VH-VL binders against o27280. Designs and how they scored, part 120

Target 1, 266 residues: o27280
Amino acid sequence: MDSMNVPEVLEIKRIVEESESVKTFIFSWDFRREVRPGQFVMVWDFRDEKPMSVSLIDPVRSEIGISIRRVGEFTDRVHGLSEGDLLGIRGPYGRGFELMGRDILLVGGGIGMAPLAALADEATARGMRVDALVAARTADELLFLDRLEAAGVNISTCTDDGSCGFKGFAHERLLTLEENHDMAAVCGPEPMMFQVMRILDERDVPAQLSLERYMKCAVGICGQCCLDDTGFRVCAEGPVFWSQELSRVREFGRYRRDPAGRRVPW
Short names: E, the ipSAE of ESMFold2; O, the ipSAE of OpenDDE; V2, 0.75 times the mean of E and O plus 0.25 times the DockQ between their complexes.

## First folded at step 3 (VH-VL)

Design x8 (framework fv_libevitug)
Fold by ESMFold2-Fast, scan of step 3:
Structure x8 (fold): chain C 266 residues (1-266), chain A 123 residues (1-123), chain B 110 residues (1-110)
Amino acid sequence: as target 1 above (266 residues)
Amino acid sequence: QVQLQQSGPGLVKPSQTLSLTCAISGDSVSSYSAAWNWIRQSPSRGLEWLGRTYYRSKWYDDYAVSVKSRITINPDTSKNQFSLQLNSVTPEDTAVYYCARDHGEYSSSFDYWGQGTLVTVSS
Amino acid sequence: QSVLTQPPSASGTPGQRVTISCSGSSSNIGSNYVYWYQQLPGTAPKLLIYSNNQRPSGVPDRFSGSKSGTSASLAITGLQAEDEADYYCQSYDDSLSGYVFGGGTKLTVL
């Protein structure tokens, strides 16, 4: 517990280029410090610290991977690093996904596929049947397809522009699929997750959703990352929530907060 | 509650552009949980989905193959409405035109419809 | 011609059970949810059944939907005079990348 509050300086062992904008940074990891799919770590570049989901968990190789999308100054600096360079890693933090049943559905949008890729590895290792719906704006932004295929996952794709697979959004593709699953795990943009959740609720499929965006809050700051109806602190009580927990939060999928804390429609 | 109110001309001449507007109350045209559709109904073709516009991260549209080359559906966030423009109309385009919402609450079914506008394409 | 096939008419007497069929293919009903709409004379269609067998708030439980393979059915039990209307099935078609409707069934309550 004490060590969770101090960054460990780790060498970047390997970098995998997932797309033009996404890289996975792989580190040796001591699995006495247990980590589960859906949890996040704080990544420290010796100037700033940001939360990142764990996308690879490999106890056999003693490795973890962290997938990072280039979206600003911190991530631009991290993307400029090479194998052999150092980063500080603190954690893991948060609730991970729970696996149940024998047949599961993963629905991921963009970088939201990162924590779901780690979950897919665990589920397939347990002998579960895994279907993944991988969504992105364009074919070039679809992530982890080769890794999912290597794991034995049944893959469906959709892109907004129709450049790969179904032309449309994840929820639209899900409406055209009549599948029966014991559970689902969903991660991606909040509007996508809300629409997917509604479909899964109607199908009576219990779903777990990861609220990745709220992990940008500083860990340990009381009252930050609160949801309006329940007062949930995503960093403390998430990032993974059951759909039944989120269905009572009027803000989820309908509003976001601007920098001043005011409600803004999605 | 949600209400959709249609307006536009009931008579259009062949080769002209059909223009209809649907005003929304009780919801926002930019609501991420909704999409805004045009559907027409004629005795010869029955109910026919024409297309939709919707906001997620940006504005998107989808159009039925049969009309894709001559149709545009546009949102207007300042007036909370959306419109249909159908170019180069023929007598075959004579129909009752409905605007309709599809919404996540009922798995993207068409849960609210406008009252309908009869459009006759004739000289 | 509609993509989904419905009988053009159906009839029943008050209190009777009536079923309306909707037939498609693997690219529409076979892979996707089915929806049903009721259209009373002079009005817009109204959502009656969504996701094969679910009822929106306000729809009586005597209306039910089912789906098997590439076909769907709407059942109306305890038929009433006010049920006299046109009924339309609807699905999504993967090959057309769009929504498709049945040709409609005119239900007459005798």
Scores: ipSAE 0.000, ipTM 0.402, lowest interface PAE 18.5, mean pLDDT 83

Design x9 (framework fv_libevitug; at its last look DockQ between E and O 0.02; V2 from the best seeds 0.00; counts 0 for: pae E 15.1 > 2, placed apart)
Fold by ESMFold2-Fast, scan of step 3:
Structure x9 (fold): chain C 266 residues (1-266), chain A 123 residues (1-123), chain B 110 residues (1-110)
Amino acid sequence: as target 1 above (266 residues)
Amino acid sequence: QVQLQQSGPGLVKPSQTLSLTCAISGDSVSSYSAAWNWIRQSPSRGLEWLGRTYYRSKWYSDYAVSVKSRITINPDTSKNQFSLQLNSVTPEDTAVYYCARDHGEYSSSFDYWGQGTLVTVSS
Amino acid sequence: QSVLTQPPSASGTPGQRVTISCSGSSSNIGSRYVYWYQQLPGTAPKLLIYSNNQRPSGVPDRFSGSKSGTSASLAITGLQAEDEADYYCQSYDDSLSGYVFGGGTKLTVL
């Protein structure tokens, strides 16, 4: 019996440069540990450990991919690694997305497109119709467009600066799309997800949302993984939540947490 | 404790509709953490999953390809039960029919089963 | 025909080790957990192993599961007369969007 809480030291098999700031690190994976889209792993560089969403799940090649944006010291060090270098991986953790119905809408912002790219692969493999709204600040920050296109996904884009697709925010673009789906999956900045959730709820589309910012506690034992009104532990009960669950959480989309765990406005 | 209770034994004539019910206690048929399945067992086909129903803001149903054209699985929230309707039965539908819960706690396992109902298609 | 392949029979004597195999593909066992069920005559199947290798409360340590690639295995050590039963593996198939079972293995304790 292997514990998922002990890091496995894995060799970086391949690195894909997704953008100037994002790389996908690909590892051979022993699928004795099932990995589902929406789950995350803890990545250990032998100094620090950080949670990262799984962006590629390939049981045919026995591989997983982890997409990492360069945003600080840990991620800068990891981005400096090469094929053949080693990282510790433990997990997976959290509940994944559930697929239901015949057609799905994906709404991804920035690196939030990473877990949705893995979900798109599974949905298309199951014969579902997949529509993706991919949002970013600029065109060069739009992620996985080639993967989605190759999978037959119907893609809409929006950028804050108008450099690709609709000029504006994801929720503004969504309002111009008059289409019904059996379900939706959403991942990105929390204010974006809140606005998107409200529109989908109005349209009677069940949605699942992934809360990336709360994945600090891998086993759900620390208070910073807990949502205010409901006591949900993001890393144990999330990071994927139903919109019905999140509609009962007054801090969602409105407040963040400081290092002391206090609520502060976005 | 979760318990599933099925209809009694059945004899159904070829071309008729097979109807079975499964009453649930200890859980809600509309629980977001559960799905409600029908599984049958015959000497010729072994254990065969037929389909399931589950509630996630809307009711969804998934059906096995082999029976999809003639099967319906429906919830009844007022009685906390769910049913199987299988149309146009043939002798090949002769089997013991089980209802079962799949539950996220055990990740796609069938953790509770009904007692089973023998259905014979003959005349 | 079942989607997952098991040997139709297995046998052993009390105290010995018996192994039952279950073979699938990348769309089921290769990416999904495997589950095992024990069925005694006249009863519903009972969950024996979940998530490849975990035991529910009340299942003795002599039952264990494993998975490698697209195949899984159930091992029974210290075989006992009461282990004589049918054993079924089960997974979920992404291509079929549904649950799949093995054909079952009838274990005889000699």
Scores: ipSAE 0.548, ipTM 0.793, lowest interface PAE 2.6, mean pLDDT 86
Fold by OpenDDE, look of step 5:
Structure x9 (fold): chain C 266 residues (1-266), chain A 123 residues (1-123), chain B 110 residues (1-110)
Amino acid sequence: as target 1 above (266 residues)
Amino acid sequence: QVQLQQSGPGLVKPSQTLSLTCAISGDSVSSYSAAWNWIRQSPSRGLEWLGRTYYRSKWYSDYAVSVKSRITINPDTSKNQFSLQLNSVTPEDTAVYYCARDHGEYSSSFDYWGQGTLVTVSS
Amino acid sequence: QSVLTQPPSASGTPGQRVTISCSGSSSNIGSRYVYWYQQLPGTAPKLLIYSNNQRPSGVPDRFSGSKSGTSASLAITGLQAEDEADYYCQSYDDSLSGYVFGGGTKLTVL
């Protein structure tokens, strides 16, 4: 088997507290193993394993960052870790984002900003103009604002409660923006992504969207992350999909499979 | 803090069985984060991995081809230790034997070692 | 006789840079991570480098690892008297389905 499929035990080099519920874990990384924004790694705490998006890619410092939101037992354990502690990391896996054109729009919600932050770094480094619509429920849940600003990203914020920026949802804010971009990258709650995709399609803006599904193997074998009715495997054909691809996915924006394989509405 | 403490005889006669035990503290023999190994070192053969035992919903053991027919590595959960049994020993089995921990199936970072036990095979 | 090949000895004076090579094949170093261990006289090996080039906590930055193709290298900069030890590379061999070590390199600080 390829070494990329073997979990490598790595020390947590640094922990960044992004918000009350989100931490970024930074690891030294051998960049002979390439990683791209939008790809994910499997994080193993020696009890369980979960897919996590790469939120930081720094070839200069030889580091990657993985941003993790505390949402359950696994993430609770991980959030209890300290610098110097160990985690198993295997990957990267999946299809990452592709950059096209000169102007790019990022639309992110909550932890969905993780892969988009990495994409923003790459895009700005390439000399692209980057506009980012950052959405969250409340102001304190907005992620990576300082980082994006430092990178030269033009930021627009929206919050459900209006505590920061536009009061409302990301797609509502997007409707108020008249400027078109060469492409868009979207990641966040699937209902948000669904609405955003619709608007972008109407505007003829090519869009890539990163899906979140329950993934077990990460190598396209177990089928736990298969999408109805295409049979797309989020871990293999995704997690980044073009809007044209997702238009064929019946379940997109409507429901997902839980760990037991049951259909669960969004 | 993980510590491995080895015990067992340092002298074994040819054709007899070499037996060693490694007591674990600071970790569990059934930990998903660990695999428990035996490694030996001699001037003639250098460092040589012999095998390991580990628990992943059930117990597994992997053995080096060179000793597979003669070796058994067993965990003891009640005492939080694991043992080495090497049958039909010859003078070629004379070495310093180490128990060591690694972190998984293919991630062989031996981060903790026992103190080593010199085992001499002699009549 | 060791699966991985190391020079039997290396030497340097204090402050110098020394490198220790480790040569393998496509079935081990070529496809798997490399690890390095330091062994002081009368002691068990100590993990020095993991995953080709990563240092565990407590290991000075004077120690560095690299890998290219089927070969790996341990570099020690600013050589100190306390660095006098045996150094071993280690990997996993897919053809043997087992962990493999180098023959070891005795480093002498002159």
Scores: ipSAE 0.006, ipTM 0.488, lowest interface PAE 10.7, mean pLDDT 92
Fold by ESMFold2, look of step 5:
Structure x9 (fold): chain C 266 residues (1-266), chain A 123 residues (1-123), chain B 110 residues (1-110)
Amino acid sequence: as target 1 above (266 residues)
Amino acid sequence: QVQLQQSGPGLVKPSQTLSLTCAISGDSVSSYSAAWNWIRQSPSRGLEWLGRTYYRSKWYSDYAVSVKSRITINPDTSKNQFSLQLNSVTPEDTAVYYCARDHGEYSSSFDYWGQGTLVTVSS
Amino acid sequence: QSVLTQPPSASGTPGQRVTISCSGSSSNIGSRYVYWYQQLPGTAPKLLIYSNNQRPSGVPDRFSGSKSGTSASLAITGLQAEDEADYYCQSYDDSLSGYVFGGGTKLTVL
């Protein structure tokens, strides 16, 4: 446990270009440090450190994969790296998803599909039926479709611009899908997750949602990942929460906090 | 339905190269969800994994330490096949050779096997 | 010798419960999934148990797997004549960077 709080310097074994803006970085991993879908790692480029979701958990090949969207200076630098280059990795951290029942619905928006792809692998390995609603702004940003299809996942797509599948938002597509699921797992833009959570609550489908918040320590000490009203630390009690836990949180779906702790609208 | 069909000679002289081919139907050798393996079985050593090849944006191969200096496993995407080449064979390489798929559906276990090819290394 | 240790033989009468052990180390079974295969005479091995204790479709429920520490077990209840076969455990070994198998257990139904 103490070794997980210090970055381990790992070599990038492979890089998979998932889209123009998303790459998956694959590392050899000693699975004595267990990893569960929905957990995250802190990625250190020797200058700055950011939380990233684990998207591939392959104990047979001794590999993990971390999918990173290019959105700013840190991720631009990481995207510029090559196979053989080094990154620091701390973790894994956080509470992962729990599977229940026979039929699971995954709802992912953009890079939010990363932890859900790992969950899909575990769910199919347990013999569950997996339906996935994969959402993006445009067709080129729909992630992991080939991997999910090969795993036997039943895929529905939606895009804001209608270039693939249903034209519209994930929650709008969800209203047109069958309601027969034992649980759901949701990850993506927080406004999407809020709308999806309301629909799932009306259907009496237990749901787990993965949140993003600003993090510094990742071990629950600094308090910068705390949620209003509950004191939950996203890095310690989350990032995965049950919908009932989130129903007590006023900020969910309405605002987020920047690195200085100021409220910022979604 | 995935099927693996092996072909190649059953007799190889010492110091020569053992060469086998595995033809794939019902799947693609370049499938992102699969890796393509060679495994051999002998009375003295039982089942022994030799290596694998797979495609993840480019081709990768991993080889068992025991044969790493002598083995090559190559894909052939145009024929949907993959091959085994084992150089400098000795009678200790006599075994039944299997090709096998490992696939994420069953957490990367060997879910489909070829029929097996007995290869005898002798003068 | 094989990396994983299995008893070379096991036997039982129809209807009995039989357990086959598989012993490894912290570099394999202790940190990795365990798989089991059944091999009938003259045929290739067939996947029987994956991810320690999961059954593929078509495998009878009288077969079950478990793992504890650096050891794993295959249990067969309600033993039948058709269960007479060789059984192999398999895992991944971090120090060898590759898949490893047990030496096999020949199960005889008396």
Scores: ipSAE 0.006, ipTM 0.421, lowest interface PAE 15.1, mean pLDDT 85
OpenDDE, second read of step 4: ipSAE 0.000; ipTM 0.495
ESMFold2 (binder alone), look of step 5: mean pLDDT 92; pTM 0.937

## First folded at step 5 (VH-VL)

Design na1 (framework fv_azirkitug; at its last look DockQ between E and O 0.89; V2 from the best seeds 0.00; counts 0 for: pae E 5.4 > 2)
Fold by ESMFold2, look of step 5:
Structure na1 (fold): chain C 266 residues (1-266), chain A 121 residues (1-121), chain B 107 residues (1-107)
Amino acid sequence: as target 1 above (266 residues)
Amino acid sequence: EVQLVESGGGLVQPGGSLKLSCAASGFTFRTYAMYWVRQASGKGLEWVARIRSKSNNYATYYADAVKGRFTISRDDSKNMVYLQMNSLKTEDTAVYYCVKEDYFGYYFDYWGQGTLVTVSS
Amino acid sequence: ETVVTQSPATLSLSPGERATLSCRASQSVGSYLHWFQQKPGQAPRLLIHDASNRATRVPARFSGSGSGTDFTLTISSLEPEDFATYFCQQYDSFPLTFGQGTKLEIK
């Protein structure tokens, strides 16, 4: 684990524009350090360091891709970079998704589709049937649709404003979808994940959900990523949790905590 | 269904100009690099030009044989790729194909039907 | 510039036979070597990408192999529709280059 704590400076090999606000940065990667879907990396721009989802895992080309949404000063600076520029990468960290059975449902909201896109590639390579529910506020914010179609994923979309697919929330669309999956993987805004989790639990579908919390160390030492009631550290025991683990967490789906530990609304 | 439709070919004299167009549909056009590839009658294929997406500053690359004479451009609002060809030579006579690369930029996945450019007197 | 050379220039075979087409790059291109089919009056069609991966809706009788400098396209049992010209293409370095083609014709 100790080599994972020091950033390796890597050259940006390729940039894919996923949307106006989301880019995927592709790097050469030595797969002696194995990467699993649902794990994350810490990205260092030589001023600050933030956790980012791994969205592409390609051992054949020896490449990984890291998807980054433009939401603040750090991500604005990273989005200004070009091929050939450098970033520090440390990781991977965290517990990834586990695949089971033959039929998987993916439910992703916004940038939450990033780790699910990597999972979709692994699932299809293993011969699984993959259904994906891709959610966003508007059609322009739906991510990875072309990529998922090319991989043979069966896509359903929903948008809050109805500009593409079902008009409404992901959990409302889920009620109209096939109910016989062997497992589900869920990642997105926490209120969405909570509602989706409740439906999946009612259907007795095993579900894994990926959570986000404020992180500094990424290896569980600093305590900044802890969950209420269980003491789980998102960077060490997660970010992927089974729905049963999350059912014990009072704060999940109700509020989040800022870096000072204060409750804030979603 | 990905579709690429070229137009604007025709007969021109040496030294003349033409502008080719390619209408794209069935994919998220603005995220892909786009290419022109040409094929002289009974001969092989030759890469001509590439234009990258807006997020890559619309960077362009040209084959040596056309540098300074051809300009590739795109209009993301219309899903169009263009090739402005100036100072045309008889050796530029070919069918010109509009070509799309795959999602990650590893290979050419779709080709248009082509448009014929003939440069002769 | 990486020169891509195909052999043979012409291959005459009958339906039902196995076809083997060769492609050689003047420098290693890793697995960044692709195969296209072109029928008269038509645009090229992608068959195999990255040396060995069949493109969407390409029949299983087509297969590719090789890495580095030497690559092979195999058609296990020729169908009448397979008689066409086949090109290989490297995507490792600019300028992107194509082989001169192998014409597969009915004997």
Scores: ipSAE 0.211, ipTM 0.642, lowest interface PAE 5.4, mean pLDDT 87
Fold by OpenDDE, look of step 5:
Structure na1 (fold): chain C 266 residues (1-266), chain A 121 residues (1-121), chain B 107 residues (1-107)
Amino acid sequence: as target 1 above (266 residues)
Amino acid sequence: EVQLVESGGGLVQPGGSLKLSCAASGFTFRTYAMYWVRQASGKGLEWVARIRSKSNNYATYYADAVKGRFTISRDDSKNMVYLQMNSLKTEDTAVYYCVKEDYFGYYFDYWGQGTLVTVSS
Amino acid sequence: ETVVTQSPATLSLSPGERATLSCRASQSVGSYLHWFQQKPGQAPRLLIHDASNRATRVPARFSGSGSGTDFTLTISSLEPEDFATYFCQQYDSFPLTFGQGTKLEIK
């Protein structure tokens, strides 16, 4: 088990352009180390280390994919890399999604679609019916549409500016959808997830939500990703939580902690 | 629905030039590598050229038989891929297919109906 | 380059029969071997990718197996529309190469 905490230097096998700001990096993976949708890995560019969700799990090709959005210095460096370049990867960490029932609803916003794309592949492979509500600010920011369609997912889109699909936010679009599902998986901006969770709770749809927090150690030691007031560690007890768990987390949908540990509103 | 429509084929003399075009629709064109594959009458399939996506710096690859003579290019704003063929030879006579790579870049998932190029004196 | 060889060149069978097509690579290509179907006057169509995965809308009667150098395409029970030419292709290394094809014809 200790070996999973040592970064492995891996070669980038493929790079997929998902959008102007998002790339998927594909690596060879030893599947003796099991990985589940919803789990994350720590990516090391030999200068800094950041947690990233797994967006592709391919046991046939023995590969995983990590989708990374360009948002700062670290991700800028990573986005400058080419196939054949090296990255350090350790993990996987955290609790992933659980699949239940026959019909599943995926609600994702922006880069939040990354873990949901992996979940969609697993769900469809199991013969489940998958509906996906994919949200973004603009049409160009919508992620994974072609791969979801290829997997047999029924896709509904919404954009803030109305450039594609429903004009509005994910929770607004969800209100227009009357169909019930056996379970839902949600990942995206926390304000979006908060609203979506409310609707799903009202409809008695079991839901799992993936949280994003500043993570340092990924092994539940440093406490940087602790949630008020439960003390849940996103890296250990999460990042995937059931709605009933998050209902106990006062922090959820309201604020997060920055690298200095200060409360920062969403 | 994915559609690939080739055009530009025709009859040319040896040493001549021809430019093929392929119009793509039904998918996020910019994400995918595109290919040209040809097939002579009653013969097998032969890979001709590859052009990768922007994320891979539009890298191009050619079969030895066409290196230095053929140029593959793309216009993502128009969802077009092209094949400029110079110094054509009789052995270049074939149906040329525009081919789409899969999402992750491991196989050909869709083919156009092809356009016929005939090189004859 | 990796040479891909198919056998037999021609296979004559009747509807309802089982068809077995072979593809051999001159060197290991792992699982990066794909199968295509081509009917007269039509473009090739993807059938199987990565040795054993059916493409979208491909009937369950089609299956692929193998790894490394030896691969097999199986049609469990032939339908009239299955009589065509089948090509295998390696995607392990450049140049990409195709087999010469197996023509499946009606007996």
Scores: ipSAE 0.844, ipTM 0.925, lowest interface PAE 0.6, mean pLDDT 95
ESMFold2 (binder alone), look of step 5: mean pLDDT 92; pTM 0.927

